# Ledger of designs, part 91: VHH binders against q84jc2

Target 1, 232 residues: q84jc2
Amino acid sequence: MSKMRNLVEEKFLEFYESWVIQLELYLHQLLIAHNNNTMSETELRHLISKLTTHHKAYYTAKWAAIREDVLAFFGSVWLNPLENACSWLTGWKPSMVFRMVDRLRKSRVVLVEAQVKKLEELRVKTKFDEQKIEREMERYQVAMADRKMVELARLGCHVGGESVMVVEAAVRGLSMGLEKMVKAADCVRLKTLKGILDILTPPQCVEFLAAAATFQVQLRRWGNRRHYVTHS
Short names: E, the ipSAE of ESMFold2; O, the ipSAE of OpenDDE; V2, 0.75 times the mean of E and O plus 0.25 times the DockQ between their complexes.

## First folded at step 7 (VHH)

Design g32 (framework vhh_7z1x_3; at its last look DockQ between E and O 0.80; V2 from the best seeds 0.00; counts 0 for: unsure alone 64.9 < 65)
Fold by OpenDDE, look of step 8:
Structure g32 (fold): chain B 232 residues (1-232), chain A 125 residues (1-125)
Amino acid sequence: as target 1 above (232 residues)
Amino acid sequence: QVQLVETGGGLVQPGGSLRLSCTASGFTFDDYAMNWVRQAPGKGLEWLSAISSSGGYTSYADSVKGRFTISRDNAKNTLYLQMNSLQPDDTAVYFCAKEFDLWSEEYTGSSFDSWGQGTQVTVSS
């Protein structure tokens, strides 16, 4: 049975599909840049800037959307089950990107000692921030059984107009808390990404971004194949 | 320094229309999502609408859906709110609000990091 999608889900699905298409185009450019090794530093920086802008754009849309319905992002109907399974608080887990960096190190990418040290510092900070958010989320989840939720549960059994208003108010309160959590997580994601890009050289950035984009695109493709998801 | 200046407010009759503008300066306008928020007398802040950095995505509160339209002109560093079918309950100070800087070192828990001074909208017969 096809799950009914709400308006926000539909709108964001359309947005996301377009965004992914553009990401694939950028990925192609990244791969060309990586393989050609003839691009100037200026050209590489320009490409990196395009990608970073693209990612920023996603989060501006996301944050716009979560104002209307943050709950949509905890279902994320625009993602397949595999993508959702790999999701941490409505997105990629920040610490995951360090695995990608590690893979780069095992490849032809040579990091100087200063870079390695900075990356390690960033990794530690990122993990700390993740844990902090996780603890807050846990507290929030436990607190869901608070007075508001109890009231919600109680009123859910009644069909009165006043009850509906109270229920809606309760849901809004919950949503506001979730929005904060999501935004906090997103900030850690972007800080981590920025941190990595600030440490890496332009060629290394291109390789990293290519790897990240590849991972995202392949994850989506694999997930779609496995779950027989067809996109219109 | 980030500055947001709202204009376009005024007195309008029920059923009337207004177009608000918000001129932004002191930051890269096209890098940030923007919002409209209002505060009615004796009430709290109410989020109304948001628009992504490029304008490709918009969102609305239920209270204004179908009546209000958010848009932006990045070349002019200007945010707009077209308000149609205005009702007395729409009487409020309307604020332009900049989204939190996603690249900031610390998330303060605030959704918005900058606000304008607001523009008064009064809907009355």
Scores: ipSAE 0.864, ipTM 0.948, lowest interface PAE 0.5, mean pLDDT 90
Fold by ESMFold2, look of step 8:
Structure g32 (fold): chain B 232 residues (1-232), chain A 125 residues (1-125)
Amino acid sequence: as target 1 above (232 residues)
Amino acid sequence: QVQLVETGGGLVQPGGSLRLSCTASGFTFDDYAMNWVRQAPGKGLEWLSAISSSGGYTSYADSVKGRFTISRDNAKNTLYLQMNSLQPDDTAVYFCAKEFDLWSEEYTGSSFDSWGQGTQVTVSS
């Protein structure tokens, strides 16, 4: 008998596949807006709002799922290995998104000095928040390992061996701590995204969102074509 | 301005069923995940279930999985909890809770930013 997938993993896989299909549809709309300079500011802001709402919907589903099983999001079954290799604390790394901004600046997007200054301030803030989370995650993992080792040593000294109850408590503590860290990381991701969109003009936002969606869609397509990886 | 009003509680015999409703106002209901939480007499809060903003994802605590069903009607700004196979241990005040908004609020470590007044569910012979 084969091992059944975790119910959280099965449910979230189904959600994620639908979510990515909708992201691809929005990407087509972004590319049309990018190629046509006749769209009004109102139309552009409406499209940007649709993308923002789509990303928020992802996180409302994710937070519901991690409440049930946060461990499912570390090495997610709904992501291919290439997508998982690019993940930082269950998602895109906030500071790396500025590489997309930098590429747009080198090509078509002209930023005024005020925008450049605000983007640099946001980059520094984002990196600071990332490092804070990384330090907290490291301290948490060390603390959990120390407590687990102490509890196992005490059980050995009692000549009875190990206790299932102590192991279960350690697992619950790890899961609660991981949930908090994942939520903190998601907050940094969304604040960084919001910050970039607040600094850029609507046409610039469309170009940025198109680049981001293109990268995510292509990462999934390339990773799913194991045939191309095999012929290296 | 945010208001969450729970209804549908009452007295029921063991094995019975109830359906709770939560009517929301003062915010854009379909932008947020919604949750059910309960508090038994003399005990702390227990999270029971969550539903994503569109209703596309649901989750449950182990204690209620298979017995309770969360749903929402975004056109009516209403959250539901269908409770089946109720037992005396399910006796509690049941609360509707709005999830924190990452776009508008400072993250404080709490997932919920608004609560209803609650509705009493009592399961007794």
Scores: ipSAE 0.571, ipTM 0.828, lowest interface PAE 1.7, mean pLDDT 82
Fold by ESMFold2-Fast, scan of step 7:
Structure g32 (fold): chain B 232 residues (1-232), chain A 125 residues (1-125)
Amino acid sequence: as target 1 above (232 residues)
Amino acid sequence: QVQLVETGGGLVQPGGSLRLSCTASGFTFDDYAMNWVRQAPGKGLEWLSAISSSGGYTSYADSVKGRFTISRDNAKNTLYLQMNSLQPDDTAVYFCAKEFDLWSEEYTGSSFDSWGQGTQVTVSS
């Protein structure tokens, strides 16, 4: 049992490290594109497509991994403590990306009135979807304290073959509930990302993706740097 | 329309090997995770293996770890399952399943949105 969880953690750590390295390379390309106004719309769309494909690769890998061990994604070993502290249901909080959108409102690119309206509608819908998931998470946590679960925990305190089997069945049930919530949260994340990209022009998409990737990379670097602090 | 067609099933002796193939059409194959699922006679569906859109990550059910290998060829829109050290309890209809569309749909608890017709694998002496 524990060996299978360790293998998922090790395997996804290897995947994630490679995925982050590639994200940093794409960020470099996004920053060059943003600072160089001579790129064609076709070239910008191609770069946006690379980032979209890269995020799809992450979520398809994540869903494959959580099918084996969803608990590996709560307090992940491939994330530093700062990244883990900023997680909402195993990933970024969907509504937080609108702070990156707010940077566009204050940047050199001008959002037209129709875009502002659509972005505000998307922000409201995203927050509604988040609240729905948070209510389900609360119901799940309350269900953990149900009389039946408390009795199963008591039985698990008795070391023996029969109690081990009962505990394993209970853990599988808990994991299935968490998997459903994580997948629901990931769908909100991807719908929000797609919605923003569908509203923005290619140059605005590049600026948005550059801001988002910069934040993700800097958060990781700050957390990693803090980990290396030693006392004199 | 999305179509998934499995081939490669058949009769094999215990300890033998088979390679299943699934050809996909009607969607952008390299945008989706793909899965193998089986159903043994008189039993429910059992998930066996998943592969990420790029092939960069794979996962397996405990019952097949070390014996089965999932792979894909995105240029050919084809998913594979290499099955080694086959046992009588591996006898089942094997299905290719497309992962739920994360971008366009609201997750309701369903893991897969499309299935093939299945291919029969019989492990018997």
Scores: ipSAE 0.653, ipTM 0.862, lowest interface PAE 1.3, mean pLDDT 86
ESMFold2 (binder alone), look of step 8: mean pLDDT 78; pTM 0.786

Design g33 (framework vhh_7z1x_3; at its last look DockQ between E and O 0.78; V2 from the best seeds 0.00; counts 0 for: unsure alone 63.1 < 65)
Fold by ESMFold2-Fast, scan of step 7:
Parts: C-alpha cells; structure tokens; sequence
Structure g33 (fold): chain B 232 residues (1-232), chain A 125 residues (1-125)
C-alpha cells in the first residue's frame, strides 16, 4: 500500500527545529546579560524585544499551520514524549510560568510589593481563563461522544470507498472546533507572558526569560536522552 | 489608523497569472501574520493563504495549493499573492487581512481584526 505524506507535520517539524536552535542562541545571550550587571537598560530592552519577537514568530507560524491541520498539534511529531506529556492544549499551561516568577521572589530584593500584587492579580486571571477553556474542552468532548461520534461510527459500517470520504469530511468538521480552542489557549499564553514582562523591570525580565528558556531547552534534552530505538 | 490597500486585480484569461499586493500602515507589520481571503459572487468568505510574521512559515487552502504563492517584504510593509494557472472559479474579490493581535488583545472568536477594501479578480475568456 502507498504511504501518504503529511505536509503540515513535515513543514512544521523543520520550522520548529530551526526555532529551537535560535531559542538556544537567545538563551546564551540572556545568561550573559543576567551575569553582566553593567548592561544598559536600553540594551536589556533590546534583548527582551528579540525574545518576544521570537515567540511571536512561533505563534504566528503555529496559527498558519493549524489553519491547514490542527490535529497535527495533538501528539506532535516534532516533540518528544516528555514534551508531549507536559502539553496542555498543544502548548505550555499558562499558569506554570508563575513557578518561574516564584524563583524571583526567593531573592526578596528583586520584587517590590506593587509588583507582587500585580503578579498575583495576573495569576488569578490566568487561572480563571484556563478554567474557562477547560470547560469548553469538556463541552466539546461530550458533544463528540454523543452526536458526531455516533454518526461517524454508523458511516464507518457502510461501503468502503465512498463512505471513507464522508467520514473524513465529518472528522474535518470536528477539527474546526479544536482550532478555536487552540487559538483561545494560545491567546491566554501570550497575554500571560506579556503581562509578566509588563510588570517586571528589564533585569527581572531577562532573569525570567532565561529561566523559562532554560526549562524548555532542558525538558527537550531530558526527553531526547530517553528516546532511542532498542532492538529486542 | 490601520490601513490595508490591495492592488493588482483585473481581468485575465483562464490559465493566466496575476500578482496581488497589499500595502500596510498604522501597525508594526513585521510582528503580525498576514492572510489572503476571497469572496466569490454570491458566496461566503474563503480563506486562501497565511504567512507568519517573519515569513518563515506559509500555509494554503487545498483549492489553491500549487497555484498560489504568498510572500511578504517586511522592509516595505507589503504582502503579495502570486496567482498562477487561474481558473474561472477563482473569480472573486480578494482581501488582505491582518491577523488578530495575539500579544495584546482578548480572543473574540475572529482570526482577523482588520481588512482591506478588496481588489476584483475576474477570470473569463
């Protein structure tokens, strides 16, 4: 039997590998800046801007890709099993970034009371937005288990060639709802990131971004070390 | 203040080619994805193609794959659509659409926040 090519998976895998390599280069620059207390505020803001532009490039590419095939982002082939295990609606869980913020709080001189209050308000809002999306996911899954899944199962019992096309059209329809949910989740992610960066000073932003990038890069390396083919 | 202006439409014979341009102003062009959308007579809006903010990723609707090419020039704040092997069914008003600002705004259920006026493409013998 012939093998079909999934163009979105191949194209986004190439994009993602290149994007991660550039993230590692930016991480190196963030670590140098963090260890160099003589960098100007303007230089730090420029570096922070490069990182935010890099993240924007990822999300604009992701949204272009999900318009063709949102299902490619559920159990992504460009992510290792550990990265996939840590995913929430095709990406990082927005509230998890406050764990990186909590590291800044351990150095008491780093955060002032006004920043602590704003970060807590943002944390509460982020969790509220997450819960709204989780309720939408639950509603979607219930709907799929009832009406559309029953119809899909019935179609699968008919003659092979023609019914396969009808089933694929129905599955494509189901994926449209997932696209909206993924886009809503990505908006919560970016607003959370922007909110944190707006509250923090440039040196604190550099430390936060370094911590976040370090975690992302190390999670990928840890997962990759455990992933190789073993013959039995 | 945000403006999108499409140019390059016209009458073309089946099998012909056209290049559409969209000039953008009033926002940071290189921070946003851009899209091409069309509306055929008596039909709804059909998304055709998207390009990431850097131009590093592109996507296409099945109806135009292999025939249309999206590109951008961030230095000129300009989006392009190269249309080849045009068919009568490609007759439509073509719109340039700015993607929703993922960084600053709440998601409203719409992927686009600003549109151009459109440029008419007619494929006829």
Amino acid sequence: as target 1 above (232 residues)
Amino acid sequence: QVQLVETGGGLVQPGGSLRLSCTASGFTFDDHAMNWVRQAPGKGLEWLSAISSSGGYTSYADSVKGRFTISRDNAKNTLYLQMNSLQPDDTAVYFCAKEFDLWSEDYTGSSFDYWGQGTQVTVSS
Scores: ipSAE 0.714, ipTM 0.879, lowest interface PAE 0.9, mean pLDDT 85
Fold by ESMFold2, look of step 8:
Structure g33 (fold): chain B 232 residues (1-232), chain A 125 residues (1-125)
Amino acid sequence: as target 1 above (232 residues)
Amino acid sequence: QVQLVETGGGLVQPGGSLRLSCTASGFTFDDHAMNWVRQAPGKGLEWLSAISSSGGYTSYADSVKGRFTISRDNAKNTLYLQMNSLQPDDTAVYFCAKEFDLWSEDYTGSSFDYWGQGTQVTVSS
């Protein structure tokens, strides 16, 4: 019999497919707004709000799902292998977003000195927070590799159902620590996103959000295409 | 001022049903996940269910899966819990809880930042 997807994986796959479709629709609106100077500042702020609400909706769904099964978010069935390979603690790496800001500065977006200073301060704080989380993840990995846990897992494989239940309980206990680390990473992601949007003007926010959504959509499309090139 | 007000509790026979409501004010309801938590007499808090901000994803504790259904009406700023097949073990004070706001607040390690006063559910013959 083939491997069965669990309930969380099936439910979140359905949610994520719908969420990505809506993200692509918002991307079209962002590109229209970027290429057409007809929109007022009020209209731009409304569009920006739709995007931030859409991202918040993703995280509230993710946090609801993590309460049932945090492990589903490590190697997710709703992402292709390229998307999974680019993940840092179940999502985009916060410090990497500043590369997008830097590329926009070189191409189209002109930032004043005050914005540049604030973005550098945010970049430094974001990197510091990432490093803190990475140290916590190292401590978690050491705890999982603890000789007692390895020995208990070995005994569970050999001695039957009672030992399996004890091993499963111990592993579930450690999953609570993993959930906390994923939540901490998500908070850094959202604080970084909010920080950038607070520093940028509304037209600059539209250009940034369009670039971010484009990257996410292209990563998904590139990963899906690579499957076909290996079979032709 | 954030307020959460639970209603719909009461006395019910084993096997019966109740629908709890939680009316929210003082924050943008449709930007936040909402949760139900209960506390049985002399016991600790037990998380029961969560619903995402849009209502697009729901999750449940194993103890209530298949019997309880969480839902929300964002136009009315109201959270619901439909409880079916109630048993004496479900006797508890039921609380509506707002999840921590990732967008505007610093993470403190606490899952919930605001709670209602609770509503009593009693399942007995």
Scores: ipSAE 0.665, ipTM 0.868, lowest interface PAE 1.2, mean pLDDT 84
Fold by OpenDDE, look of step 8:
Structure g33 (fold): chain B 232 residues (1-232), chain A 125 residues (1-125)
Amino acid sequence: as target 1 above (232 residues)
Amino acid sequence: QVQLVETGGGLVQPGGSLRLSCTASGFTFDDHAMNWVRQAPGKGLEWLSAISSSGGYTSYADSVKGRFTISRDNAKNTLYLQMNSLQPDDTAVYFCAKEFDLWSEDYTGSSFDYWGQGTQVTVSS
């Protein structure tokens, strides 16, 4: 059975597809830069800036979209099942990126002691923030059986008796907490990303961003192959 | 210091149009999503519309879909709201609202981190 999409889902799907295409282009540039040791620091910084701007653009769009319908992001019809399975509160789990950094360290990337220390501090902070958000989310989920949910249940029992507007208002009330959780999670994601980029040298940043982009793009490709996902 | 200044409000007849502007300063405007919200007399705040940093994505509340259009000029650090087919129930103070800095700010749980002073829109025959 095909899943029906709402307007937000359709619009964000279109946006996301375009965004991913651009990400792939940037990935190509990152890989070239990574394999070209002759690029100047200025050039590398420019490339890093383009990527960071691209990521910021995604989240500004996301936050615009969730204002209209945050629930769309808990289904995320623009993602395949594999991508969704790897999703933590509507996005990548912040602590995951440290695994990528660790992998880079085991390769040709050499981090000085000061960088290692800072990364560890950031990792600890990130995990702490993740756990805090998870606890809040759990609290919210447990508290879902509150007056608003009771109202929705009551309305559901009276088919044709209550106005659609009342139902919508109740749903919006329930969505407000979710929006806060999503934004909190996104803030942890971006703070973590910025933290890593601030610790790494430009060449290291390029390598890290290339690895991250590769993972994201490949995850989508693998998932699409496995599940034959058609987005439109 | 972050500043948001709304202009363009006024008195208009039902069916009329207005274009609101919000001039931003004190932050990197093109790095932030922006919003329009309003508060009618005796009512709570109502979100109306949002726009991504580049303007490539827009969203609207059901109450204004098809009538209002959000846009931005990043070169001018200005946010716009074109309001068409205005009705009496659109009477409210309209505010420009800034999203949190995605990179540097701790999320406080608030919807927005900065608001303008607002501009009054009155729709009346």
Scores: ipSAE 0.881, ipTM 0.956, lowest interface PAE 0.5, mean pLDDT 91
ESMFold2 (binder alone), look of step 8: mean pLDDT 78; pTM 0.773

Design g34 (framework vhh_7z1x_3; at its last look DockQ between E and O 0.89; V2 from the best seeds 0.00; counts 0 for: unsure alone 63.2 < 65)
Fold by ESMFold2, look of step 8:
Structure g34 (fold): chain B 232 residues (1-232), chain A 125 residues (1-125)
Amino acid sequence: as target 1 above (232 residues)
Amino acid sequence: QVQLVETGGGLVQPGGSLRLSCTASGFTFDDYAMNWVRQAPGKGLEWLSAISSSGGYTSYADSVKGRFTISRDNAKNTLYLQMNSLQPDDTAVYFCAKEFDLWSETYTGSDFDSWGQGTQVTVSS
């Protein structure tokens, strides 16, 4: 039914838009810190803390939303088409963040050999955790196909109360399993981010966070422009 | 150590209202989502509501949507649940729960890592 609205999607979109606006404000502060050169380590760590708190806030809101409806996050309208290019469980693939680190190393950030070693160790751990989640996703794909068969049977004819209760229980069980899998993926994302920030020095963290925020803001802007491109 | 203390329970008539409070200590309250959960006599635990760390997003179980409102005051380290239009089926012990630390810990499949002692709500004539 094309007449149904997903209220969880709409409510989360309102949150997400506000969250991105605040991210843009933090990006401004990160760029000032990069150009200032006079900020103390304490001041840099405070700014870094604000960014990590902001990222945590996104995920606590996401986890609150998926408790109401985890399926709202698959093919969601709250992400523009460019943000949906990754097919990984409702978000970006954790190992891809290391491409941003690699890009910074090539252009402006000099890492000591000990940092490089720790980053490689973290990359291996992150990839291992990703692969574990991908295997669980493969198992879920079979269960999702079974759920679609049950849903189609329910839509095709309405059955008595016991059959409806069994179908509802099956759908609920699949949603709970999917919710746990999405949460596991989110934890890998945040542990990877934390690991990178723990390895980098405060000025390097500011560089990394500025690059990440710039990418997120540009990805959002580019996707929105694609929808509303005008020619005059 | 994490401490969560619920207050505000009591006896009310059907249709009445109560406001529950949960005071938190021993952790950085602003970093975590908070939840309300209840347990009716002879029943299992029922999740009721969640609020994000900033307070910017709230969610509700269908059983309480429109009647209950979750809120938080991060300056006071306090979580609230405004309960309106209470019915006998709302009789339960109400707990606040701290969400799993997704920044520092490995997800174990459990959504909550700390609970309060609970406060009794009884809805009866």
Scores: ipSAE 0.706, ipTM 0.891, lowest interface PAE 1.1, mean pLDDT 81
Fold by ESMFold2-Fast, scan of step 7:
Structure g34 (fold): chain B 232 residues (1-232), chain A 125 residues (1-125)
Amino acid sequence: as target 1 above (232 residues)
Amino acid sequence: QVQLVETGGGLVQPGGSLRLSCTASGFTFDDYAMNWVRQAPGKGLEWLSAISSSGGYTSYADSVKGRFTISRDNAKNTLYLQMNSLQPDDTAVYFCAKEFDLWSETYTGSDFDSWGQGTQVTVSS
């Protein structure tokens, strides 16, 4: 198992570094599109589609990786300590993106009242879905202290063959529980992102995606300036 | 609407090789991860391998790691599984499975939303 764990960390580190490089290239294109008004609606839609496809590629890769080792995502070696400290259930907290949406109200591209209403409805729904996952995470943490788990931990302190098999089965169950919670959280993230993009016009989508990518890239740079060392 | 068709199964001797193909239609193939899953006689479903939407990341179950290789051709809407060093315990019906739509749907606990009919692989001496 430790061999498989190291391979997942190494493979996803390689994937993630390439993915971030491409994100920075797309961010450059988003900033150019936002700063000059020369791009057509079809050109803007194409750029938005590239970003959407890029995020889908990340989540499909993440799900493939967590089938082998979900725990790799709770202390990710491909993220610096600052990025890890800002993570909520292995990624961005869905409701936080509405802070970037609120900034659009003061942009040169004005939100109409119909959009404001739809965004507020989406915000409320996103917070509801987020709270459901937080309650599940709390139940999971409490279950770690239930009678059966405490007894298994005590048995694990005593060297004996049968206790090893029971403890291994329990650890497998814990990993499966975490995997389902991470997948539920990722679906809320992507549904929220899709909902925002469906409500916004193409120029507003470009501004929103540029803000989100800028924050992600800058957070990584700030954390890296501390010369943090991570092992593969 | 969504259709997945597996081909390439058959009878092979231990130590032999087979290449499975899965042709997809009815959805934007390059937006979704694809998976291979098998079911041996009298046993439950066993996940074998996954490939990301772009093909940039692959993963494998311990039972097939180092022996099987997953790949995809997005231009042809086709998923592949190259199976080497086949063992009698690899005898099973092999299914192509489309991953759940992360982008548009609420997670229900099911990772796959569409399956093919399967192709039989028999490893016998």
Scores: ipSAE 0.781, ipTM 0.912, lowest interface PAE 0.7, mean pLDDT 87
Fold by OpenDDE, look of step 8:
Structure g34 (fold): chain B 232 residues (1-232), chain A 125 residues (1-125)
Amino acid sequence: as target 1 above (232 residues)
Amino acid sequence: QVQLVETGGGLVQPGGSLRLSCTASGFTFDDYAMNWVRQAPGKGLEWLSAISSSGGYTSYADSVKGRFTISRDNAKNTLYLQMNSLQPDDTAVYFCAKEFDLWSETYTGSDFDSWGQGTQVTVSS
C-alpha cells in the first residue's frame, strides 16, 4: 500500500529530485576535473564554489521545509530505505566524511603533515559535536514521556474539538524540539564540510567532493534498485 | 553590516491586499533563506513564511496558507510578501528575518540572525 504523503513531503520530494539531478551534473564535472590535470586553480575553485553553493541551497530549502513540518524529515519519503538507514538525524553523519578523506589518502592524494594534523583536529571536534547532539537527542527522546506526551496519549482516546486543539499543541511542542536537534546536526555537517574544504587544496577538494557526490548518488541508485523504488 | 528594511505596510480594509518588500544589504543575499515573521499586539512572534536561497522552495504557516505568497528577487536583493484576503487578525508588525548562517556558526537555538525594523500592517474596517 502506497503511503499517503502530506503536502510538505510532496513538495520536498520534488525539490530533492531536482536537486539530485543537478548534483549528478556537478558530479560529472567534478570527475572531468579530477581526471583532467589541465584545469587551472581558478577553474577548480569555481567548480568547488558551485558545489558548495548547491549544498547550501539544499539546507536553505530543508530549513524552510522544517519550519512547516519537521516530522516529514523523520520519515523522509523522498529517500529509499537504504538512504534512510544511513541517515543520522535526517542527514549524513558528519564523521563519515573523514573516512572518505582517509580513502583519498590511500589513493593518489598526498597530504602534507600540516593538513593531516588539521584534519585530525577537525575529526576530533566533529566527533565531539556529534556526541553532544546525540546526548541531547537522547535526553529529548527520554523526555518525550513528559506531561505533554501523556496528555497527547490521554486525549488520543477522545474525540472532540477541544481535544484536537490540545493534541495539536502538544505535537507542535514536540516538533519544535526536534527542529532544534535537526538544525544543530545540520550545522555540524556544514561546519565539518567547510572545515575539510578549508584544509584541502583545490585539486584535493575536487577529488573529495567527487567522492562524496559519488557516494551519495550511488547509494541512492543502489537503494532504488534493491527496493524497486522509482523516482520521477 | 547586515541591514534589512521592510516597506509596504499600511492600513487596509478586510479582504484587501498588501505587498510587503524587504531590501537586504550587507551580506550575500542569494546565499541565505529568508523569512517573514509578524508580531501582533500583546502576542509573541509568529513565523509566517520562508523561502530558500534560490527561491526554489517556499513554506508557509497554516495561518497564512493560500493567502500569502513569499517571493524574492536576488538580483535586487529584495524579499516580498504578497498578502491577500487580509483579516483583522493579520494586524501586526511584519518583520523580514535572515536565516541563521549555518555554514559558519554553531546553532545556539536562534533561527534567525538578523531582523528588520518591521513594517506595520493594520487591517480594519
Scores: ipSAE 0.867, ipTM 0.949, lowest interface PAE 0.5, mean pLDDT 91
ESMFold2 (binder alone), look of step 8: mean pLDDT 78; pTM 0.781

Design g35 (framework vhh_7z1x_3)
Fold by ESMFold2-Fast, scan of step 7:
Structure g35 (fold): chain B 232 residues (1-232), chain A 125 residues (1-125)
Amino acid sequence: as target 1 above (232 residues)
Amino acid sequence: QVQLVETGGGLVQPGGSLRLSCTASGFTFDDYAMNWVRQAPGKGLEWLSAISSSGGYKSYADSVKGRFTISRDNAKNTLYLQMNSLQPDDTAVYFCAKEYDLWSEYYTGSSFDYWGQGTQVTVSS
């Protein structure tokens, strides 16, 4: 009769679980490639392309979902508490990936000086873009709090049907603001990822992607273990 | 180079059904989300529905939930919108729109980087 509450959460949970299973399969392929010096550049580029396409699939699904319900991505039910605690504006913090890039400086495949310079430039740009979004979110949160206080004050007064339309318009405006901020943050994430992949050689890209996927998969496993221990 | 061509519009009576198609070329269709958007006479653009690159995720505006169904055939580079229980206020030009390129250097506040020419849907008795 009534439609299911939080239908977006249920649909995206199903999508995300499938997406993570495929990420784990790609991680296994990345680890094999990293330990195999016989793989051609063409084979490595093909694997890198699969990971890039996989991340695109996630963001295309996410943007479709946030058009219906952006709030589902703030405290996501498809993420465990540890994953949610590590989230920055509904996803990974762009600047954190440079810690994984730092691992490459001590790996078998050494970065040349030109790559180091370009990665440093990208890191600075990413941090600047990240901080700009943080300031915008802070402004949004202050404005949201002010509006909420006014709305709570109005709740004490009976103003009839006119107030219902005004409240609905305000809520829609707030949701649209969050959508734009989430999309802006996602674009910084993807620009950062693309920038790193464009600077690195195919073997270095494989090592970087393997490190990133390993961290994501392990974070999920650590959080799931803690959750089950706590709730069992 | 990117081209989106909508077909299937026309005149239909209230309560009727219509299926729109959008054929895509000039980009790797199965790497991008696709959207349906409409514009009624004298009104702004209204987003209706989105589908993820694989078809694994679909979303709908509240105004069309339960009445419209989005789908895609990646082998044919074609996007569809099945419209049921059509009402006079569904009268509009319907556009298919390609999702913003997530690898783009700039985010402009818009989700769409390419649009079709549109197809007219008129619901009247």
Scores: ipSAE 0.536, ipTM 0.813, lowest interface PAE 1.9, mean pLDDT 84

